# VH-VL binders against Protein phosphatase PHLPP-like protein (phlp-2), part 5

Target 1, 227 residues: Protein phosphatase PHLPP-like protein (phlp-2), of Caenorhabditis elegans (q09564r761to987)
Amino acid sequence: QIGVSGSRGMKNKQCIRQVRVENTFGFIDGGSNSYMSSSICRFMTSYLKENVSMDIRSILLRCHCELGEEGERLGASVMIIRVHEKRLEIASTGTMSAAIARNQKLKMIINGRYEIDDDEYSRIREAHGFVDEENRINGVIGSSRQIGHFSTFPVVLPTHSYRNIQLNEQIEGLIVGNNMIWNMLSIDDLNSTFHNNRSPIVVAKKIQDQLQSYDYGGNSNILVLRR

## First folded at step 22 (VH-VL)

Design u2
Fold by ESMFold2, fold request of step 25:
Structure u2 (fold): chain C 227 residues (1-227), chain A 122 residues (1-122), chain B 107 residues (1-107)
Amino acid sequence: as target 1 above (227 residues)
Amino acid sequence: QVQLQESGPGLVKPSQTLSLTCTVSGGSISSGDYYWSWIRQPPGKGLEWIGYIYYSGDTEYNPSLKSRVTMSVDTSKNQFSLKVNSVTAADTAVYYCARDLYDYGDYAFDIWGQGTLVTVSS
Amino acid sequence: EIVMTQSPATLSLSPGERATLSCRASQDVYSYLAWYQQKPGQAPRLLIYDASDRATGIPARFSGSGSGTDFTLTISSLEPEDFAVYYCQQRTDWPYTFGGGTKAEIK
């Protein structure tokens, strides 16, 4: 079972999109650029329909390689989830996070890449980039790992994280969302919402409502998968 | 304090079925926090993962052995078992059972049985 | 399936020396790599998981590093009891696969 909830907030355009083709789910955060997320969404949908069994890591890389001229200056965070009968695969680059529900508890399994540690600072400097006092790469970019930003290569890289997780009977589901969900809501609040509501649609809507109650004005999008 | 102990025949004739049991003590096999594996090591050679089982009976097997192996769990006896059908001399190995914490891929085999040598010979 | 290649096959060193053991994967295994020690006639013992995290009870002289396809187990000051075979194992995908081993010998 799937529950999805998304909101423009107070923005004119949705910059965070999702896609589903069969057992594969895509989650795309274009940052402030709605055309970037829309372009990736269209490509991913079309590519998946023709290549339903393709490795999700290869699909993520294809999303990077097939960005047009806008990919020179702009980028996106992408997460791809494939649900098999006995396992769950996740490939992700950028700032989105995922938490898995098991035994009445949520645990983060994919952490968004918001923070730049010492090793990443060093790598960026060796690549002739810089990180300013607001943790922006080259003064404008909010993550050192996401697709696009071809003109910065090798400062911003499409390096991804990956998980291949057994789906056993204790797994209750997943929550996926853009960085603001995890910044504005505690894991305990999300855990309560997930476990107090059976329907993934209701869970997704309640998380969205909690965000709105904190006067969040940006885009948000929530995916809830439930067994 | 959790201990794993393999048991079964040390000698098996070619074409027969190799059967081993791993007994878990100091812990429960019914815990949803662990997967239970069999690993084998031919004499003087490296390690080969055979498969895992969850207490519910869910399994995953090494494709190289999948057509000939089955695993099962008996929660009432706190045991899990391995069968390898149609054995040949190539199945001669020390067989280990091992515990694996279900940590969404982040962990490893932290507790091993002492191993049992199974020889396939006429 | 993912092939794990270890080098050297045999490492001969004296007590107090630094040992460096290499493990290479045929494809990206991220950080999902473990190291085990196996002494003659014994079961393997977990040393390192998640590429760099030391298992409980493992002495501080053992450390793991690397990610992606290239990994290293380091023993900062070799002790006589460290004579053993060391195996790496990828845990990214099934089947889980082990390297061929590095035998560490005290000279």
Scores: ipSAE 0.633, ipTM 0.861, lowest interface PAE 2.2, mean pLDDT 88
Fold by ESMFold2, fold request of step 25:
Structure u2 (fold): chain C 227 residues (1-227), chain A 122 residues (1-122), chain B 107 residues (1-107)
Amino acid sequence: as target 1 above (227 residues)
Amino acid sequence: QVQLQESGPGLVKPSQTLSLTCTVSGGSISSGDYYWSWIRQPPGKGLEWIGYIYYSGDTEYNPSLKSRVTMSVDTSKNQFSLKVNSVTAADTAVYYCARDLYDYGDYAFDIWGQGTLVTVSS
Amino acid sequence: EIVMTQSPATLSLSPGERATLSCRASQDVYSYLAWYQQKPGQAPRLLIYDASDRATGIPARFSGSGSGTDFTLTISSLEPEDFAVYYCQQRTDWPYTFGGGTKAEIK
């Protein structure tokens, strides 16, 4: 038995969106662009309803391929989660993170904290891109792995990470959120909030409240799954 | 140190059930940190994963064998077991039990039993 | 299921030489790949997990590299004890599958 809860920021424009079709959850972060998030959300919802068993990795790539003209310069981070009876699948590209709770501890299993290692730096250089002092791609792009950004190809790639995780009795739940949550709150703070509260709705709201205590007023989106 | 030891009959007749037990010593099978697997290797051939079991009894089997295989765990004896029904000569192999750290799929089989040869013949 | 293909089937080398063993997956297995060594009459021994991480007690001359579909096990300078059969295994999805093996034999 898995419960679900989500929380949104206090802004009128939504650039971070959630999708749910049966056992599949989507998270879309369009950065500053609400069209990207809404367009991908609409496509993913429609495609999943028709193809409910389609491999989540194929769905992620299809979201990239179906972007319109805005995809030339703009991109998005996308995470797709599918909950099976005995396993959990996650496919992700971009800057969102997921952490799993087990044995009273929270561990990040998809790390969206954008860091460029030596191999990725070399790849970007060989593709004729550049990385500035703030790790931005070509001075403006916040991740080397996102959907969209067709004009930069092959600098920014829609290549994804993937996890296929057994769901055993020690698994307590999952927290998913956009990058700002993980940048401003520690894993220990998130762990304490998760384990000190029974309701996933309460956990999500307390995480949102903690973020607001740092005077952050942008979009945030939090999913909490709990056994 | 943790050790795994296979036991069971070395000879099984065709159409009968092959039964093997793996005894864990120097550690506990009741740990939620590990999965326990059976792997087999026909003589002169490569390795085939049969399935795993968690201490709670939860299993996953290779689809090629799923209709004929059952695994069980006895935590009071610190053992897990394999049964293969309706065996043929093709089931002749060295059977290994192995430990797998549950690290969200990031690890591998770090401890193996010594293996036991099971021959299927008349 | 994911098919793992190893090459070469046999690698004939002398002690002190560098060995390069190849493993290819039929689909993306990301980094979820392990390497094992097996000597005659013995159980497999874990060498490398997560494509490149050395298991406890494995000498530094063993290294793994690659991601996606192409993986390499390198033995920088072969010792007499390293002549064995080597197997790769993908761990991305069930069933877990092994390659057919590469036998490293003395020349």
Scores: ipSAE 0.654, ipTM 0.864, lowest interface PAE 1.9, mean pLDDT 87
Fold by ESMFold2, last read:
Structure u2 (fold): chain C 227 residues (1-227), chain A 122 residues (1-122), chain B 107 residues (1-107)
Amino acid sequence: as target 1 above (227 residues)
Amino acid sequence: QVQLQESGPGLVKPSQTLSLTCTVSGGSISSGDYYWSWIRQPPGKGLEWIGYIYYSGDTEYNPSLKSRVTMSVDTSKNQFSLKVNSVTAADTAVYYCARDLYDYGDYAFDIWGQGTLVTVSS
Amino acid sequence: EIVMTQSPATLSLSPGERATLSCRASQDVYSYLAWYQQKPGQAPRLLIYDASDRATGIPARFSGSGSGTDFTLTISSLEPEDFAVYYCQQRTDWPYTFGGGTKAEIK
């Protein structure tokens, strides 16, 4: 089962998009750019329909390679999730996070909120980029690992993280969301919402309602998968 | 302190079934936090993962052995077991049982049994 | 299946020397790599998981590094008890696979 909820908040356009083709789910965050998220969503949907068994890591890289001229300056965070009978695959680049629900607890398994470590700072500096006090790359980019931003190469790279996780009987589901969800709500709050509600649609809507109660004005989008 | 101990016959004839049991002490095999594995090491050679079992009975086997291997768990005795059918001399090895924390792939085999040598010979 | 290749097969060093052990994967295994130590007649002992995290009780002289396909175990100053065989293991995909081992022995 799938539950989704999204809000533009105070923005004119939705910059976060979702895709589903068979057992594969895409989650795309264009930051403040709705063209990027929409363009990637259309490409990913079409590509998956014709290539449903393609490795999700290859699909992620193909999304990067097919961005065209807008990819020179702009980019996006992309997460692709594929649900198999006995395993779960996740490939992700950028600033989104995912938490898995097991045995009445949520645990973050993809952390897009992680601050740049010493090795990454060194890599960025050696590539002639910089990180400001707000953790922005070259003063404007929210992640050193994201698709697009061709003009920064090799500062921002489309390198991805990957998980191949056993699906055992204790796995209850997954929550995916952009940074604002994880910045505003604790894992404990999300855990309570997930486990106090059977419907993934209700879970997603309640998380959205909690964000709105904190007077949050930005884009938000939540994907909830439930067994 | 959790400990694992292998038990079973040390000598098995070719074409017979190798059968081993791992007994868990100081902890519960029924915990959903762990997977339980068998690993073998032929004399003078490296390590080969055979498979894992979850306490519910769910298994994954090395494809090279899958047609001949079964694993089982007996939660009431706090044990899990390995059977290897149709053995040959190539199955001679030290067999280890091991515990693996289910941390979504972030961990490894943190507790091993002492190992038991199984020789396949006439 | 992911093939793990360790080098060298044998590393002859004196106590107090720095040991550098190499492990290479046939494809990207990200950070999902463990290192084990095995002494004669004993079971393997977990040293490092997740490429660089020391297991509980492992001395600070052991460190792991690398990601992707190339990994290194470093022992900063060898103690007499460190002369053993070392195995790497990838944990990205099934079957889990081990390297062939590096034997660290006294020169």
Scores: ipSAE 0.598, ipTM 0.843, lowest interface PAE 2.2, mean pLDDT 88
Fold by OpenDDE, last read:
Structure u2 (fold): chain C 227 residues (1-227), chain A 122 residues (1-122), chain B 107 residues (1-107)
Amino acid sequence: as target 1 above (227 residues)
Amino acid sequence: QVQLQESGPGLVKPSQTLSLTCTVSGGSISSGDYYWSWIRQPPGKGLEWIGYIYYSGDTEYNPSLKSRVTMSVDTSKNQFSLKVNSVTAADTAVYYCARDLYDYGDYAFDIWGQGTLVTVSS
Amino acid sequence: EIVMTQSPATLSLSPGERATLSCRASQDVYSYLAWYQQKPGQAPRLLIYDASDRATGIPARFSGSGSGTDFTLTISSLEPEDFAVYYCQQRTDWPYTFGGGTKAEIK
C-alpha cells in the first residue's frame, strides 16, 4: 500500500517530485530549482520504463550523467527505492531521509541530514570548497553529496548511500521525505502517526497536516509504504 | 547462551542428497532478529554462503547452488535443515550453521556451530 | 557477484607486532563488511561488522577500518592466540561473498 503527499506550501513552484514505475520509486529534490527536479523526473521515468531491471545505483548515476549543461551549476538530491518481494533497496544522495517501521518502531535507515564530519570537511577543503555557518557548500549548495554541480568538482560529488534491507514479517513499512519533514517532526511523532493509522494515504496526509500546524510554508514531499 | 549444533551423515555418495540439521539451544529459532544460515568450507579453501532461512520459512539461496538447495525450519523442534541434491565431490566440505544477526540490514554471523564434515565419496 | 580479494595471503609476524590485513572488493560495498577469525579445526568467529564495529567480547586490539572497496583489519599487538586465518565478507549484494583469507602465522 502506498501513500503519497506533496505540497508546494507557499512557494510558487514544486521543487520536490516523485516518480513511480512499477515497484521502483524515485524521489527528486531540486532544492530551489523546479526545472532540475522536473528534468530529472522526466528522465528517470523514461529510463526506468526502458530499464526496469537495472540496478538502482546505476540509475542514480545515470541521472547524474544525463543532466547536461544544467548540471554544471545546478544539482539535486535523488533517492531511488525498489521494493522487491523479499528485500528493499534504497540508493540515495543528498538531503532526503528514509525510516523503516519494524516492530512498532521507526528507525532511520537513510539520513540525508548528516552532519559534515571532519573527514568530509577535510575533503571539501582539499577540493578548495568551503562550508558556511548554515552548513551550505560554497555558501549556496545544500549538500556536498548530490548529483550535478559539475563546476564544483570535486567539491560536490554524487556520493550515495545504499541500503539493501531484507523484508520480513516484522517490517511494517517505510517513510520517505525531504529534509524538512525530519527537521520539523520528531521520529517519535512520525512513529505515532504511522502506527496509529492503517492507511498510508492517511499517514502521508497527517504528516503534511502536522507540517502545516507548525507553519511550514516550504515544499514537502512524503512517501509512505505500508505492508 | 545460544548454541548451534550441526548433525547429519558425514558421508554421502555421489548423486545422493546431503541432509543436515542445525539444532538451536539456549534460545528460540522463532526470534525475528535472526536469519539462520548455512555456510560451507571445502577442505583448505575459503567460505561459501549457501543460504539463509527465516523462522517464517522465507529463504534465499546462493545462485550457484539454488537449483540443488532446499532449506526448512521446524520451530517446534527449534531446528533448521539443509538439503543439497545431486552432490558431487565438489560438495565435500565442512558445513556450518550460523545465526545471522539482523539489524535493519546490518548483520553478520555472530554465532556458529562447530561445523560438520561431509565427504562425498563412493 | 562481488569478488573479495584479501592480501597478503600469508602474514608472518611475531607476538607483539602490529598486523595489517587488507580486503578489497570488486565493487563498492560501502560499510557492509565483516571480519572473521578462524583457528584450525574451529568455526569462524565474528570480529568486526559494519567495517569497524567490534563484536561482543572482541578485544580492543582488533580494529576495522575502510569503506567502499578498501578495508583493513588491524591487530595492534599480536597475541599468541591471534595467529589464525582471517576472512572478510561483503554483505552488500547477494550472494554475500567471502575473501580468500589471510593466514597470520608466527614468524
Scores: ipSAE 0.815, ipTM 0.915, lowest interface PAE 0.7, mean pLDDT 94

Design u2
Fold by ESMFold2, last read:
Structure u2 (fold): chain C 227 residues (1-227), chain A 122 residues (1-122), chain B 107 residues (1-107)
Amino acid sequence: as target 1 above (227 residues)
Amino acid sequence: QVQLQESGPGLVKPSQTLSLTCTVSGGSISSGDYYWSWIRQPPGKGLEWIGYIYYSGDTEYNPSLKSRVTMSVDTSKNQFSLKVNSVTAADTAVYYCARDLYDYGDYAFDIWGQGTLVTVSS
Amino acid sequence: EIVMTQSPATLSLSPGERATLSCRASQDVYSYLAWYQQKPGQAPRLLIYDASDRATGIPARFSGSGSGTDFTLTISSLEPEDFAVYYCQQRTDWPYTFGGGTKAEIK
């Protein structure tokens, strides 16, 4: 089962989008650019429909390679999730996070908030980039690992993280969304919302409502999967 | 203190079935936090993962052995077992059982049995 | 399946020396790599998981590094009890696979 909820907030356009093709789910965060998220969404949907067996890591790389001229200065965070009978695959680059619910607890398994550690800071400096006081790359970019941003190479890289996780009987579901969800709501609050509501649609909507009650004005998008 | 102990016949004839049992003591096989594996090591050679089993009975097997291997779990005896059918001399190895913490793939085999040598010979 | 290649096959060193053991994967295994030590007649012992995290009870002289396809186990100053066979294992995809081993011997 699937539940989705999204909001442009105070923005005029939605820059965070979702894709679903069979057992594969995509999440695209174009930052402030709705063209990037919409373009990647269309490409990913079409490519997945034609290439159902393609490795999600290859699909993510293809999304980077197919960005065209707009990819010179613009980029996006991308997460691709494939749900198999006995396992869960996740490939991710950028700032989105995912958490698994198991045995009445929710645990973050992809954390997009901690990508600039000392080693990454050193790498950026050696590549002749810099990180400002607001953790922006070269003053404007919110992640050192995203697709696109070709003009910054090798400062921003499209490298990805990957997980291949057994789906056992204790796995109850998954919550995915942009990092504002995790910044504004505690893991314990999200855990309670997930476990007090059996409908993934209701869970997604309640999370969205909670973000709006904190007067969050940016884009948000939530996916909830439940066994 | 969790301990794992392999048991079973040390000598098996070709074409017969190799059967081993791993007994878990000092902990529960029904934890749900662990997967339970068999690994083998032919004399003088490296390690080969055979498969794992979850306490519910769910398994995953090495494709190289999948057609001949069956694993099972008996939670009432706190045991899990391995059967390898139609053995040949190539199945001669030290067989280990091992515990794997389910931390969403982020861990490894932290507890091993002492190992038991199984020789396939006529 | 993912092939793990260890080098050298044998490493001859004296106690007190620094040992560097190499492990290469045939494809990206990210950080999902473990190192084990095996002494004659014994089961393997977990040393390192997640490429660089030391297992409980493992001395600080053991360290792991690397990511992707190229990994290193370092023993900063060899003790007599460290002369054993070392195996790496990828855990990114099943079947889980081990390297062929590096035997550390007294020179």
Scores: ipSAE 0.649, ipTM 0.867, lowest interface PAE 2.0, mean pLDDT 88
Fold by OpenDDE, fold request of step 25:
Structure u2 (fold): chain C 227 residues (1-227), chain A 122 residues (1-122), chain B 107 residues (1-107)
Amino acid sequence: as target 1 above (227 residues)
Amino acid sequence: QVQLQESGPGLVKPSQTLSLTCTVSGGSISSGDYYWSWIRQPPGKGLEWIGYIYYSGDTEYNPSLKSRVTMSVDTSKNQFSLKVNSVTAADTAVYYCARDLYDYGDYAFDIWGQGTLVTVSS
Amino acid sequence: EIVMTQSPATLSLSPGERATLSCRASQDVYSYLAWYQQKPGQAPRLLIYDASDRATGIPARFSGSGSGTDFTLTISSLEPEDFAVYYCQQRTDWPYTFGGGTKAEIK
């Protein structure tokens, strides 16, 4: 079962988009640029329609390579999820996060809000980039791991995280969302919302409502998968 | 303390079926935190993963052996088993059962049996 | 399948020396790498998981590092009981595959 919810908030454009082709889901956060997210959605859809079994890691890299001139100064966070009968694959760059529900508990399995460790910091500095007090790259980029931002090479790289998770009877579902969802809502709140509602559609809606109740006016996008 | 112990015949004739059982003690096989695996090691060679089984009966096998391998689990006996059909000399190895620690897709063999040598010979 | 290559095949050292073992993957395995120790006549024992995390009961002299395709197991100061065969294993794609092993032997 699938629940999806997207909101522009008070913004005039939606910069976070979702794609679905059969058992593959795409999450694209273009930051402040709706064109970037739209283009990547188009690319991803095209690749999946051409070959629905294409490696999701390859799709992510291909999207990066296909950005063209716009990729010079713009970028995006991309997460691709493929649901099989007995396994779950996730490839992710950027600031989006995913949590898996197992045994009545949510656990984050992809953390887009990761802290830059010493090695990554050194890498960025060696590449003549910098990290500001808000953990932004060169003062403007949300993550050092994103597609695009070619002009910053090699400061920002399309380095991705990958998970291949075996699905078993203890796995209840998955929540995917952009960074602000996780900033504004606690994992306990999300856990409660997920387990107190049977419908993933309702779960996604309630999460969105909670964001609104906290006066969040930005873009948000949520995917809830429930067994 | 959880312990694993392999049991079965040490000699199998070519074309016959190799059958082994792993007995788990000190803990329940019906734990959702683990996948139960078989690994083999030919004499003087490296390790080869054969497959795993979950307590629910879900299995996955190495593609190289999939057509000949069957695993089963008996929760009442706290055991899981391996069958390899149509064995040849190439199947001669020390066979280990092991516990896979399940960490949301990150597996490691944290507990091993002592291993049992199975020789395929006419 | 992912091919794991270990080097060197044999490492001859004396007690007290530092041992450095290499494991290379044919493709990106991220941090999903385990190291095992196998002594003669014994089953393998888990040393390191997730590339750098020590398993329970493993001495601090054992450390794992690396990500992507290149990994290293380091034994800071070899003890007599550390002379064994070491295997790396990728845990990213099925089937899980092992390296060919590195034999640490006494010089």
Scores: ipSAE 0.838, ipTM 0.922, lowest interface PAE 0.7, mean pLDDT 94
Fold by OpenDDE, last read:
Structure u2 (fold): chain C 227 residues (1-227), chain A 122 residues (1-122), chain B 107 residues (1-107)
Amino acid sequence: as target 1 above (227 residues)
Amino acid sequence: QVQLQESGPGLVKPSQTLSLTCTVSGGSISSGDYYWSWIRQPPGKGLEWIGYIYYSGDTEYNPSLKSRVTMSVDTSKNQFSLKVNSVTAADTAVYYCARDLYDYGDYAFDIWGQGTLVTVSS
Amino acid sequence: EIVMTQSPATLSLSPGERATLSCRASQDVYSYLAWYQQKPGQAPRLLIYDASDRATGIPARFSGSGSGTDFTLTISSLEPEDFAVYYCQQRTDWPYTFGGGTKAEIK
């Protein structure tokens, strides 16, 4: 069962988009650029349809390679999720996060809000990049791990996290969202919302309502999968 | 203090079925926190993962052995078992059962049995 | 399947010396790597998981490092009981695979 909810908030454009092709889900956050998210969505959709069995890690890399000239100065966070009968795969780069529900508890399994550690900081500096006071790369980029931003190479890289998780009877579902979802709502709040509502559609909607109640006026996008 | 112990015949004839049982003590196999695994090691060689079973009966087998391997679990006896069909000399090995903590891929085999040697010979 | 390559095959050292063991993966295995110790006639024992986390009860002289394709197990000062065979294992893709092992022996 699938629940999806997206909101532009008070903004003119939606920069966070989702795609679905069979058992594969794509989540694209273009930051402030709606063209980038749209372009990647179109490519990913087409590519997934033609390559349904391709490794999602390879698909993520392909998205990076196919950005063209726009990728020189623009980038995006990308998460790809593939649901098998007995396993769940997630490949993710950027600022999006995912939490799996097991035994009435949510656990974050992909954290796009990771802090830059010493090694990553050193790497960025060695590459002649910098991190500003707001933890932005070169003062403008939201993460050092994204597709695109070719002009910054090797400061920004499409380094990705990967999970291959066995699905068993204790697994209840999955919540995916952009960074602001997790910044505005606690894991406990999300856990309560997920387990107090059976319909993933309702879960996704309630999460959006909660964001609105906190006067969040930005872009948000949520994917809820329930078994 | 969780312990694992392998049991079964130490000698199997070619083309027959190898059958082993792992008995878990000091803890419940039905806790849901573990995948129960079989690993083998031919004499003087490295380790090969055979497969694992969950307490619910869900299994995954090494593709190299999938056609010949069957695992089962008996929660009432706190045991899980391995069967390998149509054995050959290549199946001669020390067989280990092990516990694999289910932590979304972050852990490893933290508890092992002592292992049992199974020799395939006519 | 992912191929794990360990080097050297044999490491001859004396007690008190530092041991450095290498493990290389044929493709990116992220941090999903474990190290095991096996003594003659015994089952393997878990030393390190998630590339750098020590298992419960493992002495501080054992440490793991690395990510992606290159990993290292370090024993800061070898004790007599540390002479054994060490295996690395990737846990990224099924089937999970082991390296060929490194034998630490007394010089």
Scores: ipSAE 0.861, ipTM 0.929, lowest interface PAE 0.6, mean pLDDT 94
Fold by OpenDDE, fold request of step 25:
Structure u2 (fold): chain C 227 residues (1-227), chain A 122 residues (1-122), chain B 107 residues (1-107)
Amino acid sequence: as target 1 above (227 residues)
Amino acid sequence: QVQLQESGPGLVKPSQTLSLTCTVSGGSISSGDYYWSWIRQPPGKGLEWIGYIYYSGDTEYNPSLKSRVTMSVDTSKNQFSLKVNSVTAADTAVYYCARDLYDYGDYAFDIWGQGTLVTVSS
Amino acid sequence: EIVMTQSPATLSLSPGERATLSCRASQDVYSYLAWYQQKPGQAPRLLIYDASDRATGIPARFSGSGSGTDFTLTISSLEPEDFAVYYCQQRTDWPYTFGGGTKAEIK
């Protein structure tokens, strides 16, 4: 069962988009650029349709390689999820996060809100980049791990996280969302919402409602998978 | 303390079925936190993962052995078993059962049995 | 399948010396790597999981490092009981494969 909810909030454009092709889900956060998110969505959709069995990690990299000239200055966070009968795969770069529900508890399995550790900081500096006081790369980029931003190479890289999780009867579902969802709502809040509602559609909606109740006016996008 | 112990015949004839059982003590096999695994090691060689079984009966086998391997679990006896069909000399190995600690894809074999040697010979 | 290559095949050292064991993956395995120790006639013992986390009861002299394709197990000062065969295992792609092992032997 699938629940999806997206909101532009008070913004004029939607910069966070989702793709679904069969058992593969794509999540694209273009930051403040709607064109980038749209372009990646179109590409990913067509590419997935033509390459349904391709490794999702390879697909993520392909998205990076196919950004074209726009990729010189622009980038995006990308998460790809593939649900198998016995396995759940997630490949992710950027700022999106995912939590898996098991035994009435949510656990973060992909954390897009990672802190820049000493190694990453050193890498960025060695690449002649810098991190500002707001943890932005070169003062403008939200993450050092994104597709695109070719002009910053090798400051920003499409480095991705990967999970390959065995599905068992204790696995109840998955919640995916952009960074602000996880900033605004605690894992406990999300846990309660997930387990107190049977419908993933309702879960996604309630999460959106909760964001609104906290006066969040930005873009948000949520994917809820429930067994 | 959780302990695993392999049991079964140490000698199997070619083309027959190798059958082993792992008995878990000091803990329940019905714990959802573990995948119960079989691993083998031919004499003087490295380790090969045969497959695993979950307490619910869900299994996954090494593709190299999939056609010949069957695993089962008996929660009432706190045991899980391995069968390998049509054995050859290549199946001669020390067979280990192990507990695979489940942590959302990040896990390892944290407890092992002592292993049992199975020799395939005429 | 992912091929795990360990080097050296044999490492001859004396007690008290530092041991450095290498494990290389044919493709990116992220941090999903475990190290095992096996003494003669015994079952393997888990040393390190998630590339750098020590298993319960493992002495501090054992440490794991690395990510991606290159990993290292370090024994800061070899004890007599540390002379054994060490295996790495990737746990990224099915089937989860082991390296060929490194034998640490007394010089």
Scores: ipSAE 0.879, ipTM 0.935, lowest interface PAE 0.6, mean pLDDT 95

